# Designs tried in a protein design chat: VHH binders against c9jj37. Part 8

Target 1, 291 residues: c9jj37
Amino acid sequence: MEPLGLVVHGKAEPFSAALRSLVNNPRYSDVCFVVGQERQEVFAHRCLLACRCNFFQRLLGTEPGPGVPSPVVLSTVPTEAFLAVLEFLYTNSVKLYRHSVLEVLTAAVEYGLEELRELCLQFVVKVLDVDLVCEALQVAVTFGLGQLQERCVAFIEAHSQEALRTRGFLELSAAALLPLLRSDKLCVDEAELVRAARSWARVGAAVLERPVAEVAAPVVKELRLALLAPAELSALEEQNRQEPLIPVEQIVEAWKCHALRRGDEARGAPCRRRRGTLPREHHRFLDLSFK
Key: E = the ipSAE of ESMFold2; O = the ipSAE of OpenDDE; V2 = 0.75 times the mean of E and O plus 0.25 times the DockQ between their complexes.

## First folded at step 1 (VHH)

Design hx7b (framework vhh_3k1k_2; at its last look DockQ between E and O 0.28; V2 from the best seeds 0.00; counts 0 for: pae E 15.8 > 2)
Fold by OpenDDE, look of step 2:
Structure hx7b (fold): chain B 291 residues (1-291), chain A 122 residues (1-122)
Amino acid sequence: as target 1 above (291 residues)
Amino acid sequence: QVQLVESGGALVQPGGSLRLSCAASGFTFSSYAMRWYRQAPGKEREWVAGISGSGGSTSYEDSVKGRFTISRDDARNTVYLQMNSLKPEDTAVYYCARESPYEAWYKAFDYWGQGTQVTVSS
């Protein structure tokens, strides 16, 4: 008869505090990480990491012995984010900050820490603002975090003018930008959106060392040029000659819309007004169903 | 652990040819786009060539177009740079880089090799 035991619990707080004191403590540590671009040394305990995270279990190995070279280099994770991960692994709690939560979220996803991921997601949604939203959108798109993506898009729709002026917007991938450009709910005029797209493409071009037009190619199709006035289209053409951004064919299509005075329902989204579209004379001919 | 190891750098005469290799390990090689960069003395690191994960798309810096060819062998987890008609201006340390899966501008590249020296001199 296996002796019937009863599980009794001590106080959680002193336990957590004691374990927290071991985070990045060289005392009793048996592994050192070199973390981030700054190459910060971070001390940890293999047994704790291995029992709490499969990623670290695999990384550090199960075999007792000198087999895992110390230090372990983790160059892709910022030090602050890594320390947050350790705090969570050691204490099952974490202090999150607005300035680092996306990095912590990224680390959580990469290390397969589902609970930490959820905590980060909740926190991001709670602290979401104009400066954070584009970066959050990028993370959401990158890791397929659908709920976060939806929240970010909705936020940007409501705060389009401000969001498009952020650094985060300029740093978006094409994949992250596309849902925005497809939205009918953006509270921005198309002319401003074109300008923003150009700025975005310029930044990308510089970083990727590719032509502006090439960088922009995946997203420019979503710009609704038919909403622009003739004078604006002419200006765009001139600018495009100097700095190619938009395929000439797309501009021609916009002119056709002006000539035919028919918003061909068949042409779909390109003639549809956005929430922030400023009224122009030719819009009266565009079956602009403001839903 | 992700590792990139370049090899094949050498001293060559102008008009000569050289083939660089970058051996990749620690990740699913076929899923990532790869790039070659070079850094000449006193100059900034510059992009030279890129190849998509599938190998179906390649891109080159203007100065190397027609002379350099980037290719990949997924079975060997290796990306190559065939350099023909080499010029003294091609002298640099050549680096292999993995393109970041995040596709964000601020995270365009996440891993680099140690580099291999190419010197073109008469």
Scores: ipSAE 0.095, ipTM 0.500, lowest interface PAE 2.3, mean pLDDT 89
Fold by ESMFold2-Fast, scan of step 1:
Structure hx7b (fold): chain B 291 residues (1-291), chain A 122 residues (1-122)
Amino acid sequence: as target 1 above (291 residues)
Amino acid sequence: QVQLVESGGALVQPGGSLRLSCAASGFTFSSYAMRWYRQAPGKEREWVAGISGSGGSTSYEDSVKGRFTISRDDARNTVYLQMNSLKPEDTAVYYCARESPYEAWYKAFDYWGQGTQVTVSS
């Protein structure tokens, strides 16, 4: 039997406070980052970064340079998010804020900081609101964060009309928008959803310098045009002539649902209603079930 | 100046394999996420695969998951896309991009390569 030995601990708070004082402090610093679009200098300590994070270990190497190192430029990470990462690496704790948590989460994923990632995920779920949820959904889809994706979709399903009008919605990728457009639980009428999809495609078209119809192509097949009344389809056709969004063939299939007075899956026009679908006279003869 | 050069595109038969390469220069490669996108005629440029700056996280579009593998070699400043079990639907020009995950996905497209054509047909 070995002699009795016990691990004893000092108080965490004084230890963490001392290390937190070194964040962005040139005292004993041996690396300077130039961070974000504003090119802010951030002073750091290679040994703390490298021993706590494999990303920084690879980025900085294991040996100091012979003189003062050239600044390491990290132009895309926001300064506040980077400082939060440093605080976590130095102290194993961080203050999270609603306005920056998605950027901190993104940095945690990018730098391979699993514990910080989980802490950010817990915080994001707690502070989800209409203004944050679409941006959170984009981060979830970008990094394959399945639990966050499910939580964001559920929130948007419950707050659909408000969420569809946010900047975050307009900035969703097609990949992130698709789960929303496939949802039977979306609490928005199809006419409103078509309008939202057009707004989304306009913003993407302006930034990508591509036609609206081309930007919309990956997602428009999910729009359930058969749910629209004849007057609404006629208005959509007219708007589509002025600003193409939806293939003419898809609108034709919706008109066939009215002409045939019965849902017919062979036509390819989806007839399933959503939670927000407003009743229309022709809905009497369509298969409007959802599960 | 940031430069991205794709290579490896070719004509292959369905079920075939290709490895695409993207050589990067003009920035600290290991500190940036890298993404592969593709664009078929008449369609939006579609995201295909992504790899984090740390290399520890990879993500894929559902249609390519299990068939494509993204990887990076930071010593060579190169990102790769290994494409297996190719389908005619994979026919597109493939682009690599240095991506800021902190911006809306389309706002991160400031640095594109010229693309490499992949054609899958009999």
Scores: ipSAE 0.037, ipTM 0.469, lowest interface PAE 6.5, mean pLDDT 83
Fold by ESMFold2, look of step 2:
Structure hx7b (fold): chain B 291 residues (1-291), chain A 122 residues (1-122)
Amino acid sequence: as target 1 above (291 residues)
Amino acid sequence: QVQLVESGGALVQPGGSLRLSCAASGFTFSSYAMRWYRQAPGKEREWVAGISGSGGSTSYEDSVKGRFTISRDDARNTVYLQMNSLKPEDTAVYYCARESPYEAWYKAFDYWGQGTQVTVSS
């Protein structure tokens, strides 16, 4: 005999379309958000948010307020990204775009939406390019997304000249820049890296209204000044007097390397070449074997 | 709903110490870099100190380096600013801010607290 009952399924697309029609729709809405820096109103439905998302369950509680709900302010998330989150919560599907996927990923992490987070990560990797990679690296470092971070670093190592010239590079946090400056695989000469670090620090100084030297302090030790020729070090000292970037102690250590005419094989990384290091005459004594 | 609540500001004599606290709620605290800013009367707001989401990187404005220490307690969702050897020039309203994970260097922080007043005078 057949079972007493069985589960049957209707067509998914009309069901999803009906729920999608409620996204940002005041009909039956019982909560209004004010979203983004432009403070746009977005209408939503508590039952859908709370049952799909623990963050919203905690934020909204179990009972709506009196008749007209007070707006809930979410100033961190752009409206487009928030609407994408709502679409996913309502319909279990969402269309992702290159221009907004990092914002949607950020919201997914912030709201604890694991499945959306993984879908966004897959999409970011698929659309990764020179113009996106530094911003993606920043997101990866900020949220501890190790696989994305490794993919972004490898991409930048393969496209170093182009990546270091992007606005995204200039806007990296110090924490995101450190893995790049530690890499032996960068295809950039050290003289150019010093210039890139100064440009990076100037942008940070202007935006955060901090001294250039303080913005640069967390990262400048990773610059390998011993690879610079004496004339280049001398020029760096003059530039440093005009706009301080590098502690004098670090420049002194590079001069000591030149004066001793050998690399520091013991524990030194400052003399180690990168893939993009251009040859200089003094580099011949840096290759001398430890005896 | 994201909230940042600063506390610990007080009137202190030169050479004294204070510890400011910023209690955070409404977001995954351990994922975000946090910053302290200050604004003296008639002056523009300036950055003071910052700490990464992991807590592994800290940075300080030159005039406070060696005197101020930023730290975080992820179990309590709180960031601290230990201020030692206070000077009259440190008098300001101190604000806690959460760094946006996107364009942190060219966009203003997206959440700020109400601020806590620190006054250093005889």
Scores: ipSAE 0.000, ipTM 0.165, lowest interface PAE 15.8, mean pLDDT 83
ESMFold2 (binder alone), look of step 2: mean pLDDT 81; pTM 0.817

Design hx8a (framework vhh_6qgx_2)
Fold by ESMFold2-Fast, scan of step 1:
Parts: sequence; structure tokens; C-alpha cells
Structure hx8a (fold): chain B 291 residues (1-291), chain A 129 residues (1-129)
Amino acid sequence: as target 1 above (291 residues)
Amino acid sequence: QVQLVESGGGLVQAGGSLRLSCAASGFTFSSYAMAWFRRAPGKEREFVAAISGSGGSTFYTDSVKGRFTISRDHAKNTVSLQMNSLRPEDTAVYYCAAQPGSTWDEAYRLIHESGYDYWGQGTRVTVSA
């Protein structure tokens, strides 16, 4: 009879507590990170990081070079998010908070920590609200997180007016904004969408140091101007003269729909109503798409 | 001192391929986002592609999506741009650029030249018809 091995486990909590005590502890540390914009020193253990994470294995690789060792600078990760990553690597557990979870998710994706990524995704979906959803959508689009993107888009579709007034909305990339502007389920009127797009473009123009019209160019074609009443189109033309946002030709095409009393779904932006579209008399001459 | 050195430029016929490389030194490579910009004669520098510090995020201008691929090699401290299906319109001097990244506003910073603190001297790409 050959002896058969049996795997047995000790208590997880004392084991995790002991390893958690090593997080950012200079005693026994063999690497120092300088993280975030505040350049905060964080002490860690090369062997624990390298065996738990391929990113750190590649980053830390070999023995320190000759001379006085320099700290490893990670300027793109906030200190709180980095400490959360270390807690997870050391203990296989982490405390997630609403205010920092998107930064922890970003770090988990960037460092290739698949289990931490899934835990963060579950937490984000659970705490998703009006103030968080656009920032979560940006992270989802940036890293190709399809399920999170779908959940964020659905939330914004249901809470459109509130979401469009958030700072997170103003900071969306064109790539993240496009799926929203293409949605028939958006519960907001087109006049409000035009105002939201102008505010978005103004913020982007200030950040990118480019004209408002250039920042708006990738997204304005999705605005369904034919849904606007004649008085609203006249007001838009006047605003456009003061602060260019939309090509004059696009506004002209909307006026043609009024003059011809028909939408043109095959040419340019569709004239379909959204869920939040308020009725206007000329809508009887446009398409009859559901909602 | 931070230094960026481009290589791989040259003359190629339409439909051909080129691989540009940028060797980086003087900073912790993984902490900096890297990008490629180009300038055609008589035009301003325009964004082509960018990659985040860890390599998890990539961004492309619409005219090169599906044709160009940006990648980085941490072991060699290099960022590369693989250019396929080249067009005469791609003729330009290509510049490598670096900036400390930010996970919250990367999309705003990565696509504009004003966000980049360090630049290479450029490598010339000429695509003949």
C-alpha cells in the first residue's frame, strides 16, 4: 500500500491577517515603490509580488542593479488603488469602496489580475448609481469590458436626464459617448441631448485646447436634429453662429425634412424617435419606429 | 535624461508594410504612456496611436484603425508601430512621444500633443502611389 497524500488547510483568517501586516511595511521589505501624483512611498516584497502577478514579475525581473537602488516609480496609479492591489496579492482579499473601486478595477486590468478584475466588476455593478455610471462606462470602453459597458449603457438609458448632468458625462471620450448617442432607448429629449453635447464639447475643448466644433465632430452626426421643432432649429442656428458646434449643412438637412415633410433614414443620421422624445407636430411625417 | 530614438522609417509602395520602433531611456518605462504622432508637409502634428504605461489600453485615430497596431516591450524599453496596408496619405514624419499617464483622463491626454512632455526627433515614412 503506497501512502496517499491529503491536502489539508489551516484557518484562512489568521493566515491572511499575518500577510496583511506586511503590506507597506518597511520591515522585511526589499522593494520601494513611488506611486501616484503625490509620490507616496510604498514598501513591498518582490517574491510575493512576482509569484502572484506576471506584471510585477516582468517589472521586477532580476536582482537590483549595482550602486544605490532607485525606487520603482508608478506615477499612473493612485496610492489607495495600489495599496488595494497589494492587499489582494498578499491576502487574496480586499476591501472595496465606491470612491476607489474604478481605480482598483483599472489597476487590476492593467496588471492582469483577472480575479481582482471580476471582484471589482461585481462590486461596481452592485454600487452603480447616477454619479458613478459615466466614469464606469469610460473604464469599460477603455479596456473593452463588454458586460460592464452593457450594464452602464442600460443604466444611463433608464436614468438619462440625471446622468447627462454629471461630471462623469462631461469627461466621457467620444468613443464612450457614441453608443449613448446611437441609443433609441435614451430617455431624454433631443433638445436636451443637443445642450448636453454642447456642454460635453466645451469641457473637452478646454481640456484638449481645441475648438468646440472639432471636439464635437466625431459625435454630432448622431444628433437627430430633424426631431427638433422649427423654433428649436432657429434657436440652434443662432447658438451655432455664436459658438460653432454642428456643421451648418447638418442643420440644413433637418430643415429639408420639415420642408419635404419626410424623414430620410437611408441618408445621414436617422430621424427615429428616442424613448424620451417629446411629441412635436411635424413628427407625424417622420418614421414610426417603436418608442 | 529622458531620450526617445525612433527607427524603421523608409520608402514603401502603397499596400506595403513598415514597422517603426522607439527606444526609450532615462525613465521608468512602465510608468509612462507612449504615443505616435505624424506630421505631413504643410500640416500640424496629428495623433496616430497611443498605449498606456502597462500596455493594457490602446487608442488609434480612425484613419489607421485595423491597419496599424501599437505595442510595447518592457524588457527592451521599446514601443512599436506596425503599419499595414499603407496609403499615400500616410506619408509623414512619425514622432514617438511620452507622458506620465493618468487612468481617469487618459483619453483626453493621450490623443493630443500638448499632453506629451518628451518627444523623439522623428523618422520619415514615404508611401509612393
Scores: ipSAE 0.000, ipTM 0.127, lowest interface PAE 19.4, mean pLDDT 81

Design nb1a (framework vhh_6qgx_2)
Fold by ESMFold2-Fast, scan of step 1:
Structure nb1a (fold): chain B 291 residues (1-291), chain A 126 residues (1-126)
Amino acid sequence: as target 1 above (291 residues)
Amino acid sequence: QVQLVESGGGLVQAGGSLRLSCAASGRTFSSYAMAWFRRAPGKEREFVAAISWSGGSTFYTDSVKGRFTISRDHAKNTVSLQMNSLRPEDTAVYYCAADRGLYYSTYWSPSEYDYWGQGTRVTVSA
């Protein structure tokens, strides 16, 4: 006669709450992290981290080797994001906030926490707005999160003027800016896009302590200068003399399009219209494409 | 066992300030996010402010941003809401709430919170 087997479950909430109480609690802790630029001490439990996360299993390996110091310093992750990761590992749940979710997403990607990554992605998409979208795009490009990148680009295409004026836009890397500058769907005129690119390059130049033209070099080829009217090109040349942004050769190619009454993208003078391109008289003789 | 008790409500003139406090008894909330919600007469509860369990992240509804400040004290197991530049539109019963520990949480949704206080009334005269 075999005994009867029956699986029964206790209540989830008290169990989860008990484990959550161990997060950053020195009781029974056997590892101390020093986290973020503020160097906050965070107490944790090796067995919970290692069984839930392969990154921590490797980091906290059973043999005390040269790669496992005490305390363990993780200077690049913000304290709040690290604590959210610990909450998820201990309880299989986490509260996500608009303000911190991109940092939690970054930590989830870096630590290989696929389920937490997907939960963060779902939350980001739901709370996406003008103020968050460029920062979200940067995270998507940095970690190759294609679905989030497409969603962010689509949002910026629909809200181009507002998005281009945000702090997040000014802090985009060249790699994150390129998909936007290549988009035919941007609802913004080329004159405004040139102004936005200059502001972006100014901020990057100040941060990196490099010339504006050098910071702009990877992206300026995507600017469709042939779409600009003669007066706008003349104004751009004047501003370029005071603050170099665009190679003189690229402006010359745009003038050639006016003189020859044709577009010539092969010579670095792209002439394709964007969704937000305002009509100009000379557009009538350019080989323009609307897609 | 667990009880949230709000204090600090009252009558104040427009432009004045009040500080609301929420004290938790019965257990610590060191691992819980805390929030303030308000309910004006005849309306649903609306989100005001939230603070993460570590105190490192704060969020505010647009109408109070720059005027209200949420803070917490882990040792005292309390959360506070400093309300400055009060407007007649801020008149409501203010509720303290602690989170539900759900996998996916929207900080502005009342349904995400396990524990609620009884509320403290704030009246702002024109």
Scores: ipSAE 0.000, ipTM 0.113, lowest interface PAE 19.8, mean pLDDT 81

Design nb1b (framework vhh_8ghr_2)
Fold by ESMFold2-Fast, scan of step 1:
Structure nb1b (fold): chain B 291 residues (1-291), chain A 127 residues (1-127)
Amino acid sequence: as target 1 above (291 residues)
Amino acid sequence: EVQLVESGGGLVQPGGSLRLSCAASGFTFSSYSYIGWVRRAPGKGEELVARISGSGGSTSYADSVKGRFTISADISKNTAYLQMNSLRVEDTAVYYCAADRGLYYSTYWSPSEYDYWGQGTLVTVSS
C-alpha cells in the first residue's frame, strides 16, 4: 500500500569517512578545547558533541558570552584519549590501542559514553597482560566496574609473582590493593607479599608525601604474618625498626601463634593459607583452611 | 600528540664514541617523569640502559654500561642525551628513547615503566 514507508540506508563507510574528516579540523569548528598536560588545542563541533553526549550537552549548554568564546580547558584528559572520544562521537567507531585504552575507558566512563565504555572493556579483557592488569584494576575500582575488577583480580591471582613487580602494582590505591591482599588464591608466598607491600608503601609515601607506615596502615592488617617462619619474623622485626611498616602489635600476634602452636579461632584469621604459600614446619600447628 | 625523536646513531669502531639525542614534543619533562634509553640487540630482549628524572637530578645505569655511558637532559630544550664512550661490539643494538607520563614516582627498573617510545636509532660497533 502507498501509505507504507520503508527505511533505506546508504553505505556506512563514506558517511563515517566524511564525518571523521571533521575531527580536530578547524573547518566549520565552533569550539576549541585545550586538552591534557600538553595543553593541545583540539577543534570540534558543538552540535555533534551535544547531540551524541549528555556530558558535552551540559558542558557546552552555557549561553555564549558576548565576543570571542573562551577555549574550554580539560586538563585531566590526555590528548590521545580525547581524540579517540571525538572519533567515536563523530563516526560511531574508534581505533583502540593497548597503550591508551585505559585512558579512553576513563574518559568514556566520565563522559557517560556507555557504548564506548563497553567497547573499551571488551578490548582491555582481550589484551590483559602482566604489564596492564594492575592499571586496569585501578580503573575498575575507581569507577566501580565490577566485571573488569573480577577479571583483573583473577588474572593477578594466576600471575601474582610477575604482577607484584610491575609499576602498575606500585601505583595501586589502598582500595584496589585490599581485594588482592584478601585473596586466598594469590600464587605468591607471604614473605614475597610482605616485600611487595613495603615497596608499594614506599612509592605511595613519596607520591602522597606521607610516612611509609601511614600509607601502609589501611592494608597491612591483611598480611598473614603467622605464615612466616621464626627467622623471617625476626628479620621483619629488624627491618620494621629501621623503616616502620607494620604495627609492632601485629608482629607480636604472629609470635603468639608460634609460642602457642595454634592459629586464630575467629574468622578472618591471619593464619589462612594462600595458593602460593610455601610450606614451613610450624604450619603443622596452624589452621590453614583453603577456599 | 606525544612524540620522541631519536638521532645520533651510526657506525663506529670499537673504542669510539657516539652521542644520542632524544627530542620530546607534546609534553614537558618534570621531576616526576623519567626518560630512559632502552636497547634491543638481535636475538636478545630489551635492556634498560640508562634513565634520568625529568628534573635532571637522578640518574641510573645498567651494570653493563656503568662508567662508559652518561645520560643527561636539557629541560629548556625538552631533550635527553646519551653519551656513549669506549663502545664495544656488544653495544651494537637499536637504541630507543622512552618516557613515562610523569604522574607517579617509580622505583622499579624495567622497560615496562615507559608509556611513550621513539622509533629507535641503530648503533653498530664494528671494524
Scores: ipSAE 0.000, ipTM 0.092, lowest interface PAE 21.7, mean pLDDT 81

Design nb2a (framework vhh_6qgx_2)
Fold by ESMFold2-Fast, scan of step 1:
Order: sequence, then C-alpha cells, then structure tokens
Structure nb2a (fold): chain B 291 residues (1-291), chain A 126 residues (1-126)
Amino acid sequence: as target 1 above (291 residues)
Amino acid sequence: QVQLVESGGGLVQAGGSLRLSCAASGRTFSSYAMAWFRRAPGKEREFVAAISWSGGSTFYTDSVKGRFTISRDHAKNTVSLQMNSLRPEDTAVYYCAASTYSFGYGLTEAKEYDYWGQGTRVTVSA
C-alpha cells in the first residue's frame, strides 16, 4: 500500500545549538534592543522574533527610517530576563534560575508567551520559599495569576512570622497585602500584625512620598483591633498620636467592643481569631470563630 | 549630516602609544555609530575599531585586539582611539567614520559608513 507523506526529523542537538548561538550575536542580526536600566545592547533577528511572538510581530512591523540607527528601547525588562526570552524563542527551551524566574515570568506575561508563562509558574511553585514568596505574590496579583496567588497565600499562612519580616513583604502593594490581612489562617498574633503593617506603611510612605496614614488607609480596616487587650489598645493609641497609622474612630470601635463585650458584627467580618492569635482574657466575652 | 575632524596622529617608536581623537560637528552625534579605519601606503582601507551609538558595543580587528581601545564622549561630541604597544605594521593614515544605519558586524564594513574624516597620519618607526 502507498504510504502517506511522512514527517522526518534531523538531530535536535546541533539544530538547537546553532540557533542558540544566534542569541545576542551581532552576526546576521537585523535589530538591536536597548534593554533594562543598564541600557545593554542585545542583538536579535526580526524574522525569528516576529514568527514566534505576536508582541514582537507588532513591535517590529515598522522598518527603521533612513536618518538614524533606531534601536528598540525596552527599559523595564532586565537584561537576564530578556536573554532568557530570546533563548526560548530561538530554541523552544530555557534555563530558569530562582534569582531571575519572576522577571522571566513577568516578561512572558507581558509578551503573551503562554507556554513560557506556564513553565515559569511551574518552576516558581517548586522553588517557593520565605524569601521569594512575597515577590511571587506581587507578580501573581499584578497579572491576575490566580493559581500562583493561592499557592503564595497558603505558603505565607504556614510561614507567616518569617514572611512578614522580609523585604518582599515591605514592598507589597496594598492590593497584594489585602488577601493576607483578610486571612483567618494567618499564623501571627494581631499585635505583631499591627507592627508589620506599620513597618509596611513606613516603607511605602518613603517610596511614594506620602504620609504613613494615607498609605495605610486602604488596608488598616482589615486589622482586628478588638482582639488586642486593653493595655495593647492603650499603647496603640499613644503610638498613633506620635505616628498616625489608624483612624482614631477604628480604635474607638475596638474600645466599644470591650465595653459592650461583643464583636464588631456591623463590619461584615466579625472579630474572629486568626490561627496565630494568642489567647487574651477578654476573648471569652467575644464570639470568636477560630478556623 | 555631520563633519568629522581627526587629531592626535604623529611619529612614535615601536612599543609606544598614541591617542587619536575625532571631533564630530552637528546635532546628531549621539545617533551615530563611529569607527576607525586605516590605509597603509600602497594598500586598501582596513577596519580597525568601531563603537555603537550607545557605546555599549565595541568591535576590533584581530591584529589590534588587546592593544587598542575605542571610546566615545557624548558631552564632548568625540570618539577616541587609544593605541598601545604600537608596531611598524600599524603605520597608516587613520580615518574616523560615522554610520546612521549599521549595527553589529555591519560596523566592520567600510561600505556601511556615510561620513568620513580627512584622516590623520600615524608613523611607527622600527
């Protein structure tokens, strides 16, 4: 019987090695990128980029004019991450490292490289640790990566005290911090969480050049002040007078819970213990759910 | 459009050093890749060194690699060639060139350069 047309393959190793040698190789290059804050020149091939990636197809659709060299400036992607993207586009493979994978993931999302995105996600989940998790959470929230967000939140819930002390925690956006502050499973006491929120707001205030209270405003409503003992609330009021963080009205509501011996049911999330909440004597008078 | 003026040529003994400078006039210096070419007596023009528009990439012919260094100064609108460990074979007229389009290994090809200086003579005695 007549055989149908057959697809046959040459050896993969020499083919991939030859294409990998073209990454950032000026020989035969027809486009120059200026990449990252360091403004590194990276040489590439328009046909390979455009064929493999719709982002580059659109970006490289216009030919340089007759007057000047026209390098393409991509100031927001680090050189190492950009080179990893090129390696993937040229060879359909990439070597991922813990120190750079979040930047490669960011580039893959921004350039619409779905397969590279998925490979980066798998790698991030496997190398997730205390030092990486808050930065990974920020990327997940920024790009709506729901599965990564769930994995990061779960990791922080299990390792809350260590995670709250990281630089990555201090650099979280309000949007990324909110899921943590809403968690009943966070293994940290409310007094410690208030201190962490103040440190977070101080760093944000310095970066954004805004008052500490203004930076904290979107997140402080999630702090469960009624869990604090009278002496702790008194200390918080004194500190709040010296460095405003929490609206005075919110502290007053916590004192009302003490005086009336009942939770803050009006806020839709009644005063409930977190996994790390230390017992206090007044807790016996509050209807606290421990989950 | 740019005008290029070379300086720094002269007589030097083998093993000595010279620094060539090229001053570019015009408002577009930062947009140009710059190069040095040389022409020895009775021979054709040869590539020596090139620097990209940003200064991030440099290229050298094998015979000068490790001995010559090309650099650019945007504030002074100049490109310089530091020549160390000079040999009699380096004797030539050195030309500064500017390109509007070329990048990568295209910078080693004389045909890719749009603007040329008048040249400065370097003589290396044995």
Scores: ipSAE 0.000, ipTM 0.109, lowest interface PAE 19.9, mean pLDDT 82

Design nb3a (framework vhh_6qgx_2)
Fold by ESMFold2-Fast, scan of step 1:
Structure nb3a (fold): chain B 291 residues (1-291), chain A 124 residues (1-124)
Amino acid sequence: as target 1 above (291 residues)
Amino acid sequence: QVQLVESGGGLVQAGGSLRLSCAASGFTFSSYAMAWFRRAPGKEREFVAAISWSGGSTFYTDSVKGRFTISRDHAKNTVSLQMNSLRPEDTAVYYCAAKPYGLWYTSPSQYDYWGQGTRVTVSA
C-alpha cells in the first residue's frame, strides 16, 4: 500500500540562523579561500557551495586530496561581496547594502547565481542615485544586463550634468560611454559634453598609459560637433592642436555642415539635437532632427 | 547511452557475506562518483556507501560501517560492494548510482544515473 505523505516545515529563522553561523567559520570548514586584494582568508564548506552553485562545483574539483588543500585564491572579488554570496548560498537570504551591491551583483553574474542576480538588480534600481548610476551602467554593459542599462541611461538622461561630473563617469569604459553619447535625450549641451569627453579621455589615458586621442577614438564619432557655433569650433580646433582628442577630419565635417547650411548626417557629421542642446544662431539653417 | 547494471544479489544466512557489482557504460566512468543505495520492504531508499571518482575517498552509513567495503575498478568500469557479517536488517533491493564531477553525496537526488537494482535477502 502507498501511505499518504504531507510535507511540513519547521521555522525558517532558526534554520537560517544555524546555517549563517557556518559562514566564514573554521569549525567544520573544509576549504579556505584567499579573497580580494587584501588576501583575506574565508572559511567555507564544499558540500554547501557545490550543492548550491555550479561555479563552485567546478572550481572545487571532483574530490578532496589526501593532504591539506592549498587555499583557493579569488583575487578579483572583494571580501564583502564574497561573504554576501556565501550567506545567500548557506541561508537563501542576504543583506544588501548600497556600497557593496554592485560587487555582489558582479559575483552573482560571474558565479551563475540567477536568483541572487535578480535580487541585486531589484535593490540597485531602488537605491539608484547620481553617485551610483555610472558604476551601475558599467556593470550592466559588461554583463549585458539590458533592463539595468535602460534604467541607468534613463537616470543619466534626467540628471546629465550631475552624472557627468562623477568619478564613476570618468571611469566608464568606452563601451559603457557609447549608449550615453548616442542618446538624443541627454540633458546636456554639446560644448559641455565635449569637455566631459576630454576629461574622461584624460583619466583613461593616465590609467591605461596610452595617448588621449587613442583612448577617445572609439567614442568621439558620437560627438555632434555641427551643433557647436563657429567660435566654439575654432576654440575646439585650437585645443585639439594642443591636446589631440578628435580627428581633424571630424572637425572639418562640422565646418562643412555650417558652410552648406545642411545637417546631412549621411555625410558623417552628426547634427541631431539633444534634449539639453542650447540654441545657437546657425541651428535655424540646419535640418536638425530632434526626438 | 548511460547504463548501470547490478549483479551479485541473492539469499544468504545471517553472518554470511555477499559481493555486489555494478557495471557502468556510456559515460567517462573515471570522472564520476559512484554510490550504493538500498530500499527495504515498506521503506524509502536509503544511502549505504559512496566512493569518489579516484577511489581515494569513501563514505558509509553508520549501520554498515566496518561491515561493508566499497571499491572501484577503472579498467573494468565497475563499482563493487563487499558485504560482510550480514544481518536480517540488511534485506533490501540494492541500487547502483552515478554522479558526475566525482564528489559523492548521501542524497539520492544528487545522482543522475541509476541501475534497476539487485535483491539481497538475509535469513535469520
Scores: ipSAE 0.000, ipTM 0.095, lowest interface PAE 19.2, mean pLDDT 83

Design nb3b (framework vhh_7d4b_2)
Fold by ESMFold2-Fast, scan of step 1:
Structure nb3b (fold): chain B 291 residues (1-291), chain A 124 residues (1-124)
Amino acid sequence: as target 1 above (291 residues)
Amino acid sequence: QVQLVESGGGVVQPGRSLRLSCAASGFTFSSYAMGWYRQAPGKQRELVASISWSGGSTNYADSVKGRFTISRDNSKNTMYLQMNSLKPEDTAVYYCAAKPYGLWYTSPSQYDYWGQGTQVTVSS
């Protein structure tokens, strides 16, 4: 039938390759970005950015004026991540790398690029390992990426001791650390978890220039001190006097569990074992349920 | 309803230290880039320091590099500026700013939320 139109397509790769050649190419460019700490100049095309991305439409639509406009400075987005965003906007494809994917994901979320966000999430899950997982968890918690958060928590539960020793762990926010400290599935002993929490609080205290106890305050109530042996509690009290981390009252409650041979269940603080909890003599008289 | 409230300003002698705080409410603080700007009498507002949503990336004006440290605590919805070795030329009103898409810029017009400012005076 003559009234029927048929949609036909050319080859995608040559078309995509031609547009990719315009990324960071000053020919026909009408905007210059200065990105990253190296202050790298990146040339782009307003019409391509604005039609593909609502964020750039808003950003570039408010820069009217005749003549040569001043460069748009984006000092804190890494150059590699910004170039990946441009590649995606120009070609609808992007090459993702383990070392930069969290920055690309961050940029995709911040620029409102939903498809790029989903592609980055799929890639992160595929390349998730001990060194990346805590940084990925932080991104997930920061942007409310529930599925990624669940995948990261599950990975850390399976690889707890290794994950707690990473730089990424030490840099977690209290909000990202809380789900881990509430987990019964963490495969670490409570004595090791207390040491990890102190190291985390020390790093946070140095960065935020605040006392260790103040940094630790939002998370320390999740530490299950009643699981610790008397010698470990005594050592914790001495450390706490030299470098305050945990309220004295919380340590006192753990000692009461030893003296009374009872858990703190009536006060909403159950003495539940974690998957990695090592047996101790006093555990015989505590009602230690394991899920 | 978005609010940014600065505190910690005051009068201080040259060579001393001061710490500014910015308390944020009404938005998801942890997903936003933050920055400190300052405006001296008769001068344009200028960027002092900026920090990414995670705190993993920071940027400083050349005039404050090595003296000032920006930090943030996403659990408390608060950003800080530690100012060491203060000089008379640091005298200005300091403003807290937030970018809703988590991008950080040197131009004041590219920040979407602003605090009311806190005065810092360094007098000899």
Scores: ipSAE 0.000, ipTM 0.184, lowest interface PAE 13.3, mean pLDDT 81

